# Ledger of designs, part 55: miniprotein binders against a7ua95r516to809

Target 1, 294 residues: a7ua95r516to809
Amino acid sequence: ASLSLLSISDLVPDLQFIFFWMSNAIEILYFIQQKSPAYMQTIELMDDKAGSKESLLSATISANEEAMTILEEVIMYTFQQCVYYITKTLYVVLPGLLDCNPFGTEPSSEQCRRAAGVCVCAVCVMPEAVRRVVSVFQTTSDLLQQYQVHSEIQSQMFAYLFFFTNVSLFNQLIDKGPARGWFQRSRVLQIQASVKILLDWAKGAGHNHLAQKFFAKFCSTVTILASPPQQLSQMSWKALCAEHPSLKPVQLHRILTQYQLMAELGPLPIWQPSSEDEAYIYRTVDLLESFENH
Short names: E, the ipSAE of ESMFold2; O, the ipSAE of OpenDDE; V2, 0.75 times the mean of E and O plus 0.25 times the DockQ between their complexes.

## First folded at step 5 (miniprotein)

Design M46 (at its last look DockQ between E and O 0.95; V2 from the best seeds 0.00; counts 0 for: pae O 2.0 > 1.5)
Fold by ESMFold2, look of step 5:
Structure M46 (fold): chain B 294 residues (1-294), chain A 81 residues (1-81)
Amino acid sequence: as target 1 above (294 residues)
Amino acid sequence: SKVRITIEVEGPPEVAEILAEVIRWLAEEAGAEEVEVRVEDGRVTITITGLSERMAKYLLKIIKYLAEKYGVKVTYEIEEL
C-alpha cells in the first residue's frame, strides 16, 4: 500500500551507486580484454632459457581468466540489482496503462493548459499513467548515459525492461481482461494508443529494434484485438499463426475467443486450429508468461 | 565524507589474491587515493583510502557477494578520515 507512493525518483540515489560500480567493472573488463593478447605476444617473444616462459605464460593466462570471471560476476550482480529496483517500480505503474484513456481530458492535462495558457494537444497530452511508465524508462536511460555505461549493456538493460513490460501487460490482459472489460473495442483502442506512446519513446531513444523484438507478444495481442471484424474473420488460423509467431496456440485461441465474444459474432468458432495445434490450445500452463524467461 | 576501509580476506591463496587484485582495480577506477594490498598465508589485507562513505559501503556489498560466491571469509572495518 505505502509502496504505491514510490516513484522512480525515490530510487535514483540508490541506482546511481549501482550504475557507478557496474560501469567501472565494465571498463576494467574491456581494458583487460584489449591488453591480454598483446601481453601474451610479449611473453611468447621472450627467451626461454630457464623454462620460465612457459610457466609464466600459463600462470598469466589463468590469472587473467579468473580476474575476468570475477569482473563478469560483479557486472552480473550490479546489473541484477539495477533490474530489481527498476522492475519494482515498473510493476507498480504498468497496470495503469490498461485502464487509462489517452483520448480523454485528464485533471493533470487540464491543469497544465489552464496554468500555461497553451493548447493541451501541443504541450501535455500524455495521460498520467503513461507518463509514469515513460518516466521510469527515461530516468533509466538518463542514468545509463550519465554513468557512461557501455552501449552493449545499455541494450541488454532495455531488452530486459521491455521483456518485463511485455510479460506484465500480457499476463494482466489475459488474466484480468474479461472481468475488467479490457477486450471491449473502445478499451482496446485506448490501450493501443497508450502503447503507441511507449513505442514512440523507445524509437526516439534508439531502442526500436529491441522494443519490436521484446514487446512482440503484447503488440500482436493488441493488433489482433484492434482488427476490424470483417478483416479478421477472413483470416485462417494458419495465417494468424504466421503473422503472429510470438503467440502460443493457447494464447492465440484465448485472444480470438475473447474477440469473438466481444464482437458478438455468434457462438460458432470462426477460427479452426490446425490438427497439430488442437492439443496445445488447452495447455493452460502455457497461457501466462514467466518473468524468468530471459 | 572520505573513509578508509580495511578488508581481510581469508581463504585459498590463489582466490584471495585474485579477488584482492580485482578489488584494487575497482577502487582505483573509482578514484581511491591509495590502495594497499598485504599478503600473508591464506589471508590478504586490502586497505582502501579516500572513497566517499556511500561508495565504500556499496563496494563492500559487492565484496560480500564475491566472498559468498568464491567461498572466502571477509571481514572489514570503516574508519572516517
Scores: ipSAE 0.686, ipTM 0.920, lowest interface PAE 0.9, mean pLDDT 83
Fold by OpenDDE base, look of step 5:
Order: sequence, then C-alpha cells, then structure tokens
Structure M46 (fold): chain B 294 residues (1-294), chain A 81 residues (1-81)
Amino acid sequence: as target 1 above (294 residues)
Amino acid sequence: SKVRITIEVEGPPEVAEILAEVIRWLAEEAGAEEVEVRVEDGRVTITITGLSERMAKYLLKIIKYLAEKYGVKVTYEIEEL
C-alpha cells in the first residue's frame, strides 16, 4: 500500500542532499588529483636534508592515495544511494507503462493545468503513465545538472537507470505478458507507442546512444510482437536471430512460441531453431534478465 | 537551525587522520562556519560548527559508512545552536 504512493517528488528533498554530497566528494577528488603533481614538485624542489625529502615524498603520495580512495568510497556510496531511491520509484511506475493506452484521450496532468492553462509541451501531451516514468528521469537529470555532477557520473547514472528499466519491463512482459494480454497485437502497438515516447524524450535529453543500447532487448521484443503475422511468418529463425542479436535463443524461442499461440498459427518450420541453438532454447534460467549483471 | 557536531574517531592514527581530513573537506564544502581537528593520543576529534541539522545528518551517515568500511570506531554528539 505505502509503496504505491511513493512519487519521485517525495524523494527529491532526500535526493538533493545525497547529490550534494556526491558532487562535493567528486570536486574534492578532482582537486586532489590536480594539485598532487604540483605538490610533489614543490617537495622535489626542497633542499634534501639527509634523505628526508624522499621519505616525505613517499608519505605524501601514500596519504594522497589513501585520501583519494576514501573519497572514491564516498562517491560510490552516494551513487548507490541515489540509484536505490530512484530505482525504487521506477519500480512503482514502470508497470503502468505496459498497461498504458497512449491513443486514448487522457486528461493533461493537473500540474500543467494549474500554471498557465493548457500546456502543449511534449511532456504535458504525454499519457499519464509515460509522463510518470519520464518525470523520474527528468527529475534525475535536473538534480544532476543542478549540482553540476561530473558528466561521466551522469552517464553512468543514466546507463544504470536505463538498464534497470529495460530489465524490469522485459521481465514483466515475458513473465506476465501472456496472462495480461500484452502479447495481443493491439496491446503491443500501445506499448510500442509508449516506449517510442520515452525514447524520444531520451533523445531530446541527449541520451540517445545510451537509450538505444540499453533498451535494445525490450525494443526487439516489442518489435517482433508488433510485426504482422504475414510478415513475421516469412522470417526464418536465423533471420530473426540476426535482426535481434540482443535476444538470447531461449528468449526469442519463448517470444515466438507465445506469438504462435496468440496469433493461432500452426507450427512454422522456418522458426525452428538451428541445431546450434537447440541446446540453448531450453535454458529457462537464461529466460529472464538479471539485475546483478550490470 | 544550525548545529555543532563533535566527532571522535578511534583507530589506527593514519586511517583516523586521513578520515578526519576528508570529513573536514566535506564539511567546508557544505558551508560549515568552522571546522576544528584535534589529534591526541591516537584519538582524532573533529568539531564542525554551522551546518544545518539536515546537512549534518547526511554527513554523519557518510561518516558511519566509512567507519564501518575502514574498521574504525566513530562516536558523535550533536548540539543545537
């Protein structure tokens, strides 16, 4: 009950402090890295009083390395805390994306209605379920920019969040899709449209490459399921493997099997796995994606 | 409200001193009005003045994590100013 009410907006006050500390630690680490050579040069220029210079240099290097190690731990810790809170929010809103009908007249968000009438911005015209997901990513982006977090850390953050989103959506679709009717073409087309809106946002936010990379598996699944039976039935197993390299053989086999059942297609010899893949299609342990592999 | 935090670090002197320096840097970047570090007989005491209670709470959470990671004992007191 309580988890369903958790919005990203509720977490912003706590996230702000975590991002603050993360940014500060990065700045301090960068400062040490930049000053360390100059400091070492200063020591090297000092008069060598009976070997004290070498010992001082060694001690200084060691102390700086240890300090940098501690700062890296602070950065890692704060990064993990950010990811934990943000992914918790994503976990709540992501299921709504699969049930979303983007072709329906959903009312504009109450927030956009209050400010200046009907906002026609790209976010305001989004379906509510898509907007909720985008809001998590946008809030994350805004916080990263507000605290001037290093670009590499920003990229790592979005890479992980997109990875998490892909794994979550893919696993839900594969596991619950048949029972919830998400494999029906009409429902798949809704999912495809919703994902396109999310990808368009990611492109506009400058994360196009990351989004394309990390959503590949989910997008491939949706693309196959959205394909008309007349078209898909002409594609061989090998052709599908080549077109969708992000899918494991067991995953592709599962998708095609469920597609056959949904479309009431008889056995299709051209979808028969190759002899090389035959051993892999029964590896059910590889069917769902793991969150630990990133 | 602003707070004064007194942090005591017990452990190997080298680890305690480095941790104290990192805490000092973090506190200064957070806008602390005053940061004092004292080293006595293998105990490091850090006094931070002028942080908000909320900022102090998150700093202490970080310090606790580091203390556990590096096997040092940290105690702290918070006083409202």
Scores: ipSAE 0.176, ipTM 0.668, lowest interface PAE 2.0, mean pLDDT 88
ESMFold2 (binder alone), look of step 5: mean pLDDT 85; pTM 0.831

Design M47 (at its last look DockQ between E and O 0.40; V2 from the best seeds 0.00; counts 0 for: pae O 6.5 > 1.5)
Fold by OpenDDE base, look of step 5:
Structure M47 (fold): chain B 294 residues (1-294), chain A 81 residues (1-81)
Amino acid sequence: as target 1 above (294 residues)
Amino acid sequence: SKVRITIEVEGPPEVAEILAEVIRWLAEEAGAEEVEVRVEDGRVEITITGLSERFAKYLLQIIKLLAEKYGVKVEYEIEEL
């Protein structure tokens, strides 16, 4: 109950604080890394008046190494906290993406209505469920930019968020899809359209490569399910494995089995796994994706 | 509300000076209006003026963590402006 009320907007004050400290810690770490050589050279150029130069140099090196270690811990901690809060909000809004009908006339967001009438920006024309997901990513992007977080950390953040999103959507689709009718072609086409809007946003935000990489498994699943029976029934197991290398044999087998049941197709010998894959299709432990494999 | 923070660092001069530079940088990036650093007899005194109370509390937490790891003693006072 309480989790359903948590919006990304409610977390912005806390996230702002964490991003501030993360950015500052990165800047300080970079500062130490750049200044340490100059400082050590300064010590090396000092007159060795009493054999204390080596001890001073050693102490300075040790202090700098310790400081850098602490700053790295702060960066890791703040990064983990950001990921924790943002993924919590994603967890709440992501299920709505699978139930979304993007072909329906949904009203524009209340926020854009208040400013200057009907906003026709790309975000305002999005279905509400898609817009909620995009809002989490956009807010994250805006905060990272606002606090001038190093580009590498920004890339790592989005990589993890896209990874999390893919795992969450894939697992929900595989586990709950048959029971919720998400494997029906009409519903799959809705999901495909919704995901395309999200991918278009990611492309516009400069994250096209990351999005393509980390959404590959979910996109492959949706592509197979969206395929007409006439087309998919002509593709062999080997051809499908080659076209969708992100899917494990057990995952592909489950998708095809559920597709066959949904489309009321008889047994298709062409979809029979190869002798090499036959042992793997029964590994149910590999069916769902793990959040730990990042 | 804005605050004035006075921080005293006791330890080896080299460590105290490095920590003072880090604290100054953090304070300036946090939007402090003024940062003064005084070094006397192995003690470093840092006065930060114009930070919000919220930022001041977090800065002090970081300083404490750094102080513990550097093996230096840090004391601080906060005054409301």
Scores: ipSAE 0.015, ipTM 0.412, lowest interface PAE 6.5, mean pLDDT 85
Fold by ESMFold2, look of step 5:
Structure M47 (fold): chain B 294 residues (1-294), chain A 81 residues (1-81)
Amino acid sequence: as target 1 above (294 residues)
Amino acid sequence: SKVRITIEVEGPPEVAEILAEVIRWLAEEAGAEEVEVRVEDGRVEITITGLSERFAKYLLQIIKLLAEKYGVKVEYEIEEL
């Protein structure tokens, strides 16, 4: 039954147990952190003749520190396991965002047919590809709330999921965009609309600031590609760097090159990199982003 | 689907005892019906009764990770109730 674990729905039974134990460990850790001062105060008020209070206090502090370290290991392990399974699912569904057409209404999805209230389900008003990504985020949010995971940990998890999403979408756009036709203006406008739907979900879910922060590179890329030629051609390289600080010189150069090709703006480069940046526009090792957490 | 887990931890007594207390706290917070800890001759035995099998098996994965990290030996038995 667990052999078909690639969809988020198939992973929920296993994720439930991971979230459960993560939440338990977090609650115990916070309980110990809050009680440690009170317990230490009680020890200090005890009669020294029953035993050295400094010796008992030292042993209590050492035991608490080891127990808290163990609990932190449990939290880290379970958090990493959650992220591993969830991003495995995201990796499969994210490419579809680059191929879908959000301006064309898709028919009702299978999930809307099984759910109560077809018009109430946000999934029913989205392209299928966007719905699949939103479903991963929404399922994650539902599990975090179901198990009452501390809000700071919820934010850390969505920060990583949005970071992963940004890296995955950016890398695929840059790496596969020419072959897939994703740099054509009509295609870019469709991609922009799909990302907007995703950003709207994040805002409604209370994660707007995280989404704005972690999608910046991909959003900058799409913003440049979606700009009308009359507006973009008036901007210098230096102005574009200043407006899009999330993009490395090699990344900005690649994006502008593809824009010029698809806009048919001539055979010669319009945006000349500064002499300072010239050394960096061909560093292909810097073109794609790392999935390493920052 | 409820189970009883018996866990034996062998290693430095102070490490084994703190690990056992953390395991007891996790099991009690999870709603285990009964948790007993026994200490004998360099071994700590933890018996947890009343967790569902799926929750108990994941707890055992956590315990194996901790055992490796802290250099203790862990053996366990799982019995269906």
Scores: ipSAE 0.351, ipTM 0.796, lowest interface PAE 2.7, mean pLDDT 80
ESMFold2 (binder alone), look of step 5: mean pLDDT 83; pTM 0.806

Design M50 (at its last look DockQ between E and O 0.04; V2 from the best seeds 0.00; counts 0 for: pae E 7.2 > 1.5, placed apart)
Fold by ESMFold2, look of step 5:
Structure M50 (fold): chain B 294 residues (1-294), chain A 81 residues (1-81)
Amino acid sequence: as target 1 above (294 residues)
Amino acid sequence: SKVRITIEVEGPPEVAEILAEVIRWLAELMGAEEVEVRVEDGRVTITITGLSEEMAKYLLELIKRLAEKYGVKVEYEIEEL
């Protein structure tokens, strides 16, 4: 948890502690919920000694409700602590995914290409920046399995991590892309390759549905930017909106403006927003995504 | 690093007995090796054996919050086994 912690592996002991408590609290909550009806039935079958049976039932209900409330709060707190530590690590490593060159591993890629017919060359060498992001996701998955965390909680954890990743990458690309040269053609192809490696991890880990749902905005952005100019210039604004519903009009407009500039297609706008959307293409308040409004 | 916790609950006997049964269930789920509950004229004594020190501290925090809410007093002793 110190500022000197830059890798997920340095956080594993703290995460192990938090996952241990979260998993225990979940199991205790489940146990109370499962056994409460049987315990209440036992009280109702007891002999009534001057009406004490109804007092016992009322006190039992109150104690069970308070215990469940406290456990729900512990589960929520430990979940939030896990997310805090994990996303702190993700925030540090995610920008590197936009700067890395997945094609720069020539010694390994040449050997893999020579064995292309049988070889899983695309998986043999992973760029360092992509490895750092995958390591965070894989370590999280390993810890959730190690502590037997309930599958619904595991899904909620990865839904949030993918949401956070999408917002972080999209905001960085839109906000810093022009200054960093991330809209250059060669860079877009590198980003596309890096994103595919990450999506392959999510598919192999059993989280394909969550990744498809929560990466949609960033994936749409990369898909547009990677499209050949001849194909993209022939698509209407309306068609692009229909193909990429995750993008707000101001976001789509910004992406297409950068695309046209970097593809050297001249200064005249190629894509004409609908009259309805023209009111929204300059709403800069809608340009970047919020981490709190998923 | 396992411990024995002895908890004494002072309060209305109906509330104290129910709290003791909730504590028994929690301790068993948390991995206690032995849980004894003794009730003597409104005083409830709970002895939990075999929890780790970390689990024992977690359980005691839950018990303190429940006790505060329902107006019972708890006293406890932890001894290393």
Scores: ipSAE 0.015, ipTM 0.308, lowest interface PAE 7.2, mean pLDDT 79
Fold by OpenDDE base, look of step 5:
Structure M50 (fold): chain B 294 residues (1-294), chain A 81 residues (1-81)
Amino acid sequence: as target 1 above (294 residues)
Amino acid sequence: SKVRITIEVEGPPEVAEILAEVIRWLAELMGAEEVEVRVEDGRVTITITGLSEEMAKYLLELIKRLAEKYGVKVEYEIEEL
């Protein structure tokens, strides 16, 4: 009950604090890394008064190493906390993306309606379920920019968030899809349209490569399910494996089996796994994606 | 020679206080003998005692960079001890 009420906006104050510390720690670490050599050279050039130079140099090296270690720990900790809070909000809003009908006349966001009457911005015309997901990513982007977080850390953050989103959506679709009717062509087309809106946002935000990479598995699944029976029934197992390399044999087999049941297609010999893949299609442990691999 | 540095931070109280804590932490890591932080009327004053002149210059360069990043005004004075 309480988790359903948690919005990204409610976490902004906590996230701001974490992003502040993360950004500062990165800045300090970078400063130490850049300036430490010059500082050591300065010490080396000082007049050696009775062996004090070596002791000062040793003490400085030790202090810098300790400081850098602490800063790295702070960066890792703050990064993990950000990911934890943001993924928690994603976990709440992502299921709505699979149930979304983007072709329906959903009202524009109440916030944009109040400020500008009728806002026709790309975000305001999004379906509510898509907008909620985009809002999490946009808020994250805005905070990262506001606190001037190093670009590499920003990229790592989005890589992880897209990974998490892909795993979550894929696992939900594979596990619950048959029971919820998400494998029906009409529903698949809705999901495809919703995902396209998200990918278009990611492209506009400068994360196109990351989005394409990390959403590949979910996008492949949706693409197969969205394919007309006449087209898909002409594709061999090997052709489908080659076109969708992000899918494991067990995953592809599951998708095709459920597609066959939904489309009321008889057994299709052309979809029969190769002898090489036959052992792998029964590995149910590999069916769902793991969150631990990143 | 050892120096005393007095740093004044002007800005939003929340930012100034956090920056003061960062400065304190840095000063302590750099071997400061004493660090005092005073918060009065929206100004934060940090007094650092016992750093070498070279270490003080290094710290001030970092503080300047942080101040620029956060858009806060920092003023400082250095006194030789």
Scores: ipSAE 0.251, ipTM 0.697, lowest interface PAE 2.0, mean pLDDT 88
ESMFold2 (binder alone), look of step 5: mean pLDDT 85; pTM 0.825

Design M51 (at its last look DockQ between E and O 0.04; V2 from the best seeds 0.00; counts 0 for: pae E 7.7 > 1.5, placed apart)
Fold by OpenDDE base, look of step 5:
Structure M51 (fold): chain B 294 residues (1-294), chain A 81 residues (1-81)
Amino acid sequence: as target 1 above (294 residues)
Amino acid sequence: SKVRITIEVEGPPLVAEILAEVIRWLAERMGAEEVEVRVEDGRVTITITGLSEEMAKYLLELIKRLAEKYGVKVEYEIEEL
């Protein structure tokens, strides 16, 4: 009950504080790394009055090493906290993406309606369920930019968030898809359209490569399920494995089995796993993706 | 020689306060003997006593960088002790 009410907007104050400290710690660490050598050289060039130079140099090295260690811990901690809060909000909104009908006339966001009447911006024309997901990513992007977080940390943040999103959506689709009718072609086409909107946003935000990499498994699943029976029934197991290398044999086998049941297709010998893959298709432990394999 | 540095930060209260805490944290680790922070209506004054001149210069360069990043105005005075 309480988790369903948590919006990314409610977390902005806490996230702002964390992003502020993360950004500062990165800048301080970078400053120390850049300036410490020059500072040590300055100490080395000082007149050695009474052996104080070696002690000062040693103390400075030790202090810098300690400071860098602490700063790295702060960066890791703040990064983990950001990921924790943002993924918590994603966890709440991501299921709505699978149930979304993007072809329906959903009303524009209430916020854009109040400001300009009917806003026709790319975000305002998005289905509500897609817009909620995009809002989490956009808010994250805006905060990272606002606090001028180092570009490498921004990339790592989005890599993890896309990874999390892919794992969550893939696992939900594989586990609950048959029972919820998400394997029906009409529903799959809706999911495909919704994911395309998300990918288009990621491309517009400069994260196209990361999105393509980390959404590969979910996109492959949706692509197979969206394929017409006439087309998919002509593809061999080996061809499907080659076209969708992000899918494990057990995952591909599950997808094809559920597709066959949904489409009321008889046994298709062409989809039989190779002798090499036959042992792997029964590894049910590998069916769902792990959040720990990041 | 040891120095006393007085730093004035002008900006949004939250940013100024947080920057003051960062400066305090740095100054303490750089061997400051005393750090005082005063907060008055969006102006933060930080007084750092007991840093070496070289450490003071290093700290000031870091503060300038942070000030530029946050768009905050920073003024400072250095007094030799």
Scores: ipSAE 0.020, ipTM 0.505, lowest interface PAE 3.6, mean pLDDT 86
Fold by ESMFold2, look of step 5:
Structure M51 (fold): chain B 294 residues (1-294), chain A 81 residues (1-81)
Amino acid sequence: as target 1 above (294 residues)
Amino acid sequence: SKVRITIEVEGPPLVAEILAEVIRWLAERMGAEEVEVRVEDGRVTITITGLSEEMAKYLLELIKRLAEKYGVKVEYEIEEL
């Protein structure tokens, strides 16, 4: 297709090569770690006739440590390259999640709502915007399995991808939400439904604990925004902080300010920050998340 | 596009030998048909047959990085099959 739009499918050949490097480096590191003690034991059992045993043992230890260091650097480099290519694709497709309507996008979706005594499903087809994000995650999972990447590295890969997804969605919502109308209740409910589809994918793929951990900030934001006004207005700042510990004071304050505007609850702030938090609610440098933080 | 690589590693014997084992392991994983390691004092010769040209170039780049880290001299020759 066009150079301005990259799908994950366009990147698969490059990713296959990088995953191949990474998987091989991991297996070699494992091999050295498994065989190194036996090699050291062989040296220690050597006849020390010329007194060279201590020198050989010291050189062997140094060589093993240098080899493992280099392989760890190769693993890190290839991991970072995989993440780089995958997150480029995610960055392009993630904003669409905030604009899509999972409840009534297609005429086929409307057919699921024609209930002649049958249970109505609200989401009988995956919206295109959600499908694009799921496709990136699923392709990544398929490649990791194809190359038999160690489960620890697979978990680290998805931990970072979920972290990146959370940061991207949160920053987009906070930064562009007022101009795009994303804080309207009907839109927030659509966003909540779209994220539920992603969470269901993560659960089915065996990554539920990672998704729960790394989506917490964005999910907390959506939960607050989806709350009925009569319920939320009765909650104190302290209670909201306790219920949503993933949100920084500046972030929670911004979300509540936008909620109050869209719910037309008047101009006077309803939620009073604690005195210790008051110094932090205007720290705009802390408002958006960094893509480098875990 | 299959090639034969001949790699000569010159340096401390222990470092050269462990590097040779790492290279053999890599080459076998990368789909090499044959890997032959010969040790002559402080020089190790590794012959890898049957890698694709693209895989061979990536392997050589890794080997050059390892050689720089270990302070050993590496020379290589690529022959098309």
Scores: ipSAE 0.014, ipTM 0.298, lowest interface PAE 7.7, mean pLDDT 78
ESMFold2 (binder alone), look of step 5: mean pLDDT 86; pTM 0.835

Design M52 (at its last look DockQ between E and O 0.65; V2 from the best seeds 0.00; counts 0 for: pae E 7.4 > 1.5)
Fold by OpenDDE base, look of step 5:
Structure M52 (fold): chain B 294 residues (1-294), chain A 81 residues (1-81)
Amino acid sequence: as target 1 above (294 residues)
Amino acid sequence: SKVRIKIEVEGPPEVAEILALVIRWLAEMMGAEEVEVRVEDGRVEITITGLSEEMAKYLLELIKRLAEKYGVKVEYEIEEL
């Protein structure tokens, strides 16, 4: 009950504090790394009065190493905390993406309506369920930009968030899809349209490569399920494996089996796994994606 | 020679206070003997005592970088002890 009420907006104050510390720690670490060699050279050029130079140099090296270690720990900790809070929010809003009908006339967001009346911006025309997901990513992007977090850390953050999103959506679709009717072509087309909106946002935000890489499994699944029976029934197992290399044999087999049941297709010999893959299609442990494999 | 540094930070209270904590931590790590922080009406005054002149210059360069990053104004005075 309480988790369903948690919005990304409610977490902004806490996230701001964490991003501030993360950004500062990165800046300080970078400064030490850049300036430490010059500082050590300055010490080396000082007059060696009674062996004090070697002791000062040793002490400075030790202090810098300790400082860098502490800063790295702070960066790691703050990064993990950001990921924890943001993924918690994603966990709440992501299921709505699978149930959403993007072809329906949903009203624009209340926030944009209050400011400008009928806003026709790209975010305001999004379905509410998609907009909620995009809002999490946009808020994250805005905070990272606001606190001028190093670009590499921004990329790592989005890589993880897209990874998490893909795993969550894929696992939900595979596990609950048959029971919820998400494997029906009409529903799949809705999901495909919703995911396209998210991918278009990611492209506009400069994360196109990361989005394509980390959403590959979910996109492949949706693409297969969205395919007309007439088209998909002409594709061999080997062709499907080649076209969708992100899917494990057990995953592809599950998708095709559920598609066959949904479309009321008789047994299709062309979808029979190869002898090489036959041992792998029964590995149910590999069916769902793990959150730990990142 | 050891120095005393007085630093004044002007900016949003939230940023100024956190920057003060960062400056304190840095000063202590650099071997400052004493660090005093005063917060009044969005102004933060930091007094650092006991740093070497070279460490003081290094600290001030870092503070300047942080100030530029956050768009806050920092003023400082250095006194030799």
Scores: ipSAE 0.260, ipTM 0.705, lowest interface PAE 1.8, mean pLDDT 88
Fold by ESMFold2, look of step 5:
Structure M52 (fold): chain B 294 residues (1-294), chain A 81 residues (1-81)
Amino acid sequence: as target 1 above (294 residues)
Amino acid sequence: SKVRIKIEVEGPPEVAEILALVIRWLAEMMGAEEVEVRVEDGRVEITITGLSEEMAKYLLELIKRLAEKYGVKVEYEIEEL
């Protein structure tokens, strides 16, 4: 059962092992860095009995440098392995955000009535697709806290996970959106609501600044698509570029083309690119984003 | 000024064995000439030979910090060679 292997809960034992080593390496590295200067000074101040002082100092410097190099490599390797496992899980669950309807979970449903004796009715209000994504983020957050991983490493981890989420959702919307009907206004409003739930989780978890930074491209896309036609048609291309700097010209052009089609605003283009952007709106190789940010 | 360190670690077997691997790795990188590990039920005994007294104290401080993080008891003895 490969589906059970892709669940975040099935990966927790492997992630616990990896987080253990990462956290351990960070702690040792920090201790060496804080204690090393005082230790070296102690060696330099001691009397040189039998002429061994220079050899001891040299060996100590070499040992510290080699230990720090290996620890830095362990930290980087374990970070990469965490990202690998977690993003494989995210890849499976993220497409569901584009298909779910967050407005359809009312408390008076027959499912809530049948479960009234076992659970509170409020537990049936979050869409399952959103819950699956939140579960990955929450499990990651819980593991980082359990192993007391340094806050800067925690921030780097979530920065990458939000970046991955943004790229995955944006690429799927742009690439599959026409065939899947995701540019229809009713669908866009549902997507916007689902993303808001995810952003609210990020805010409550203390990652609002990272989410704002790394979700910008997908959020700009949804904001444009959700805009009322009267409001959007009054904005020039230049104004839209200025308001949504995360979107490349080819991306903005594609989004506006789909918007105009679904809002039935006629075949004549409403938004005309500037002369300098005109060369870039047809660069289809730049339409989709890379999962690598270097 | 070379020493022999005898370290006893008591705690959950999986944690104690992982800590022993980290200690062996650190000791070898710090210039230990010999590291011997004996594992008994719930206890790990580590003998490290050939570190300088100053490097041995440095390693012991690292071990104490790790032991505190994971709630493991550590005892040690230092013998001059």
Scores: ipSAE 0.015, ipTM 0.355, lowest interface PAE 7.4, mean pLDDT 79
ESMFold2 (binder alone), look of step 5: mean pLDDT 84; pTM 0.822

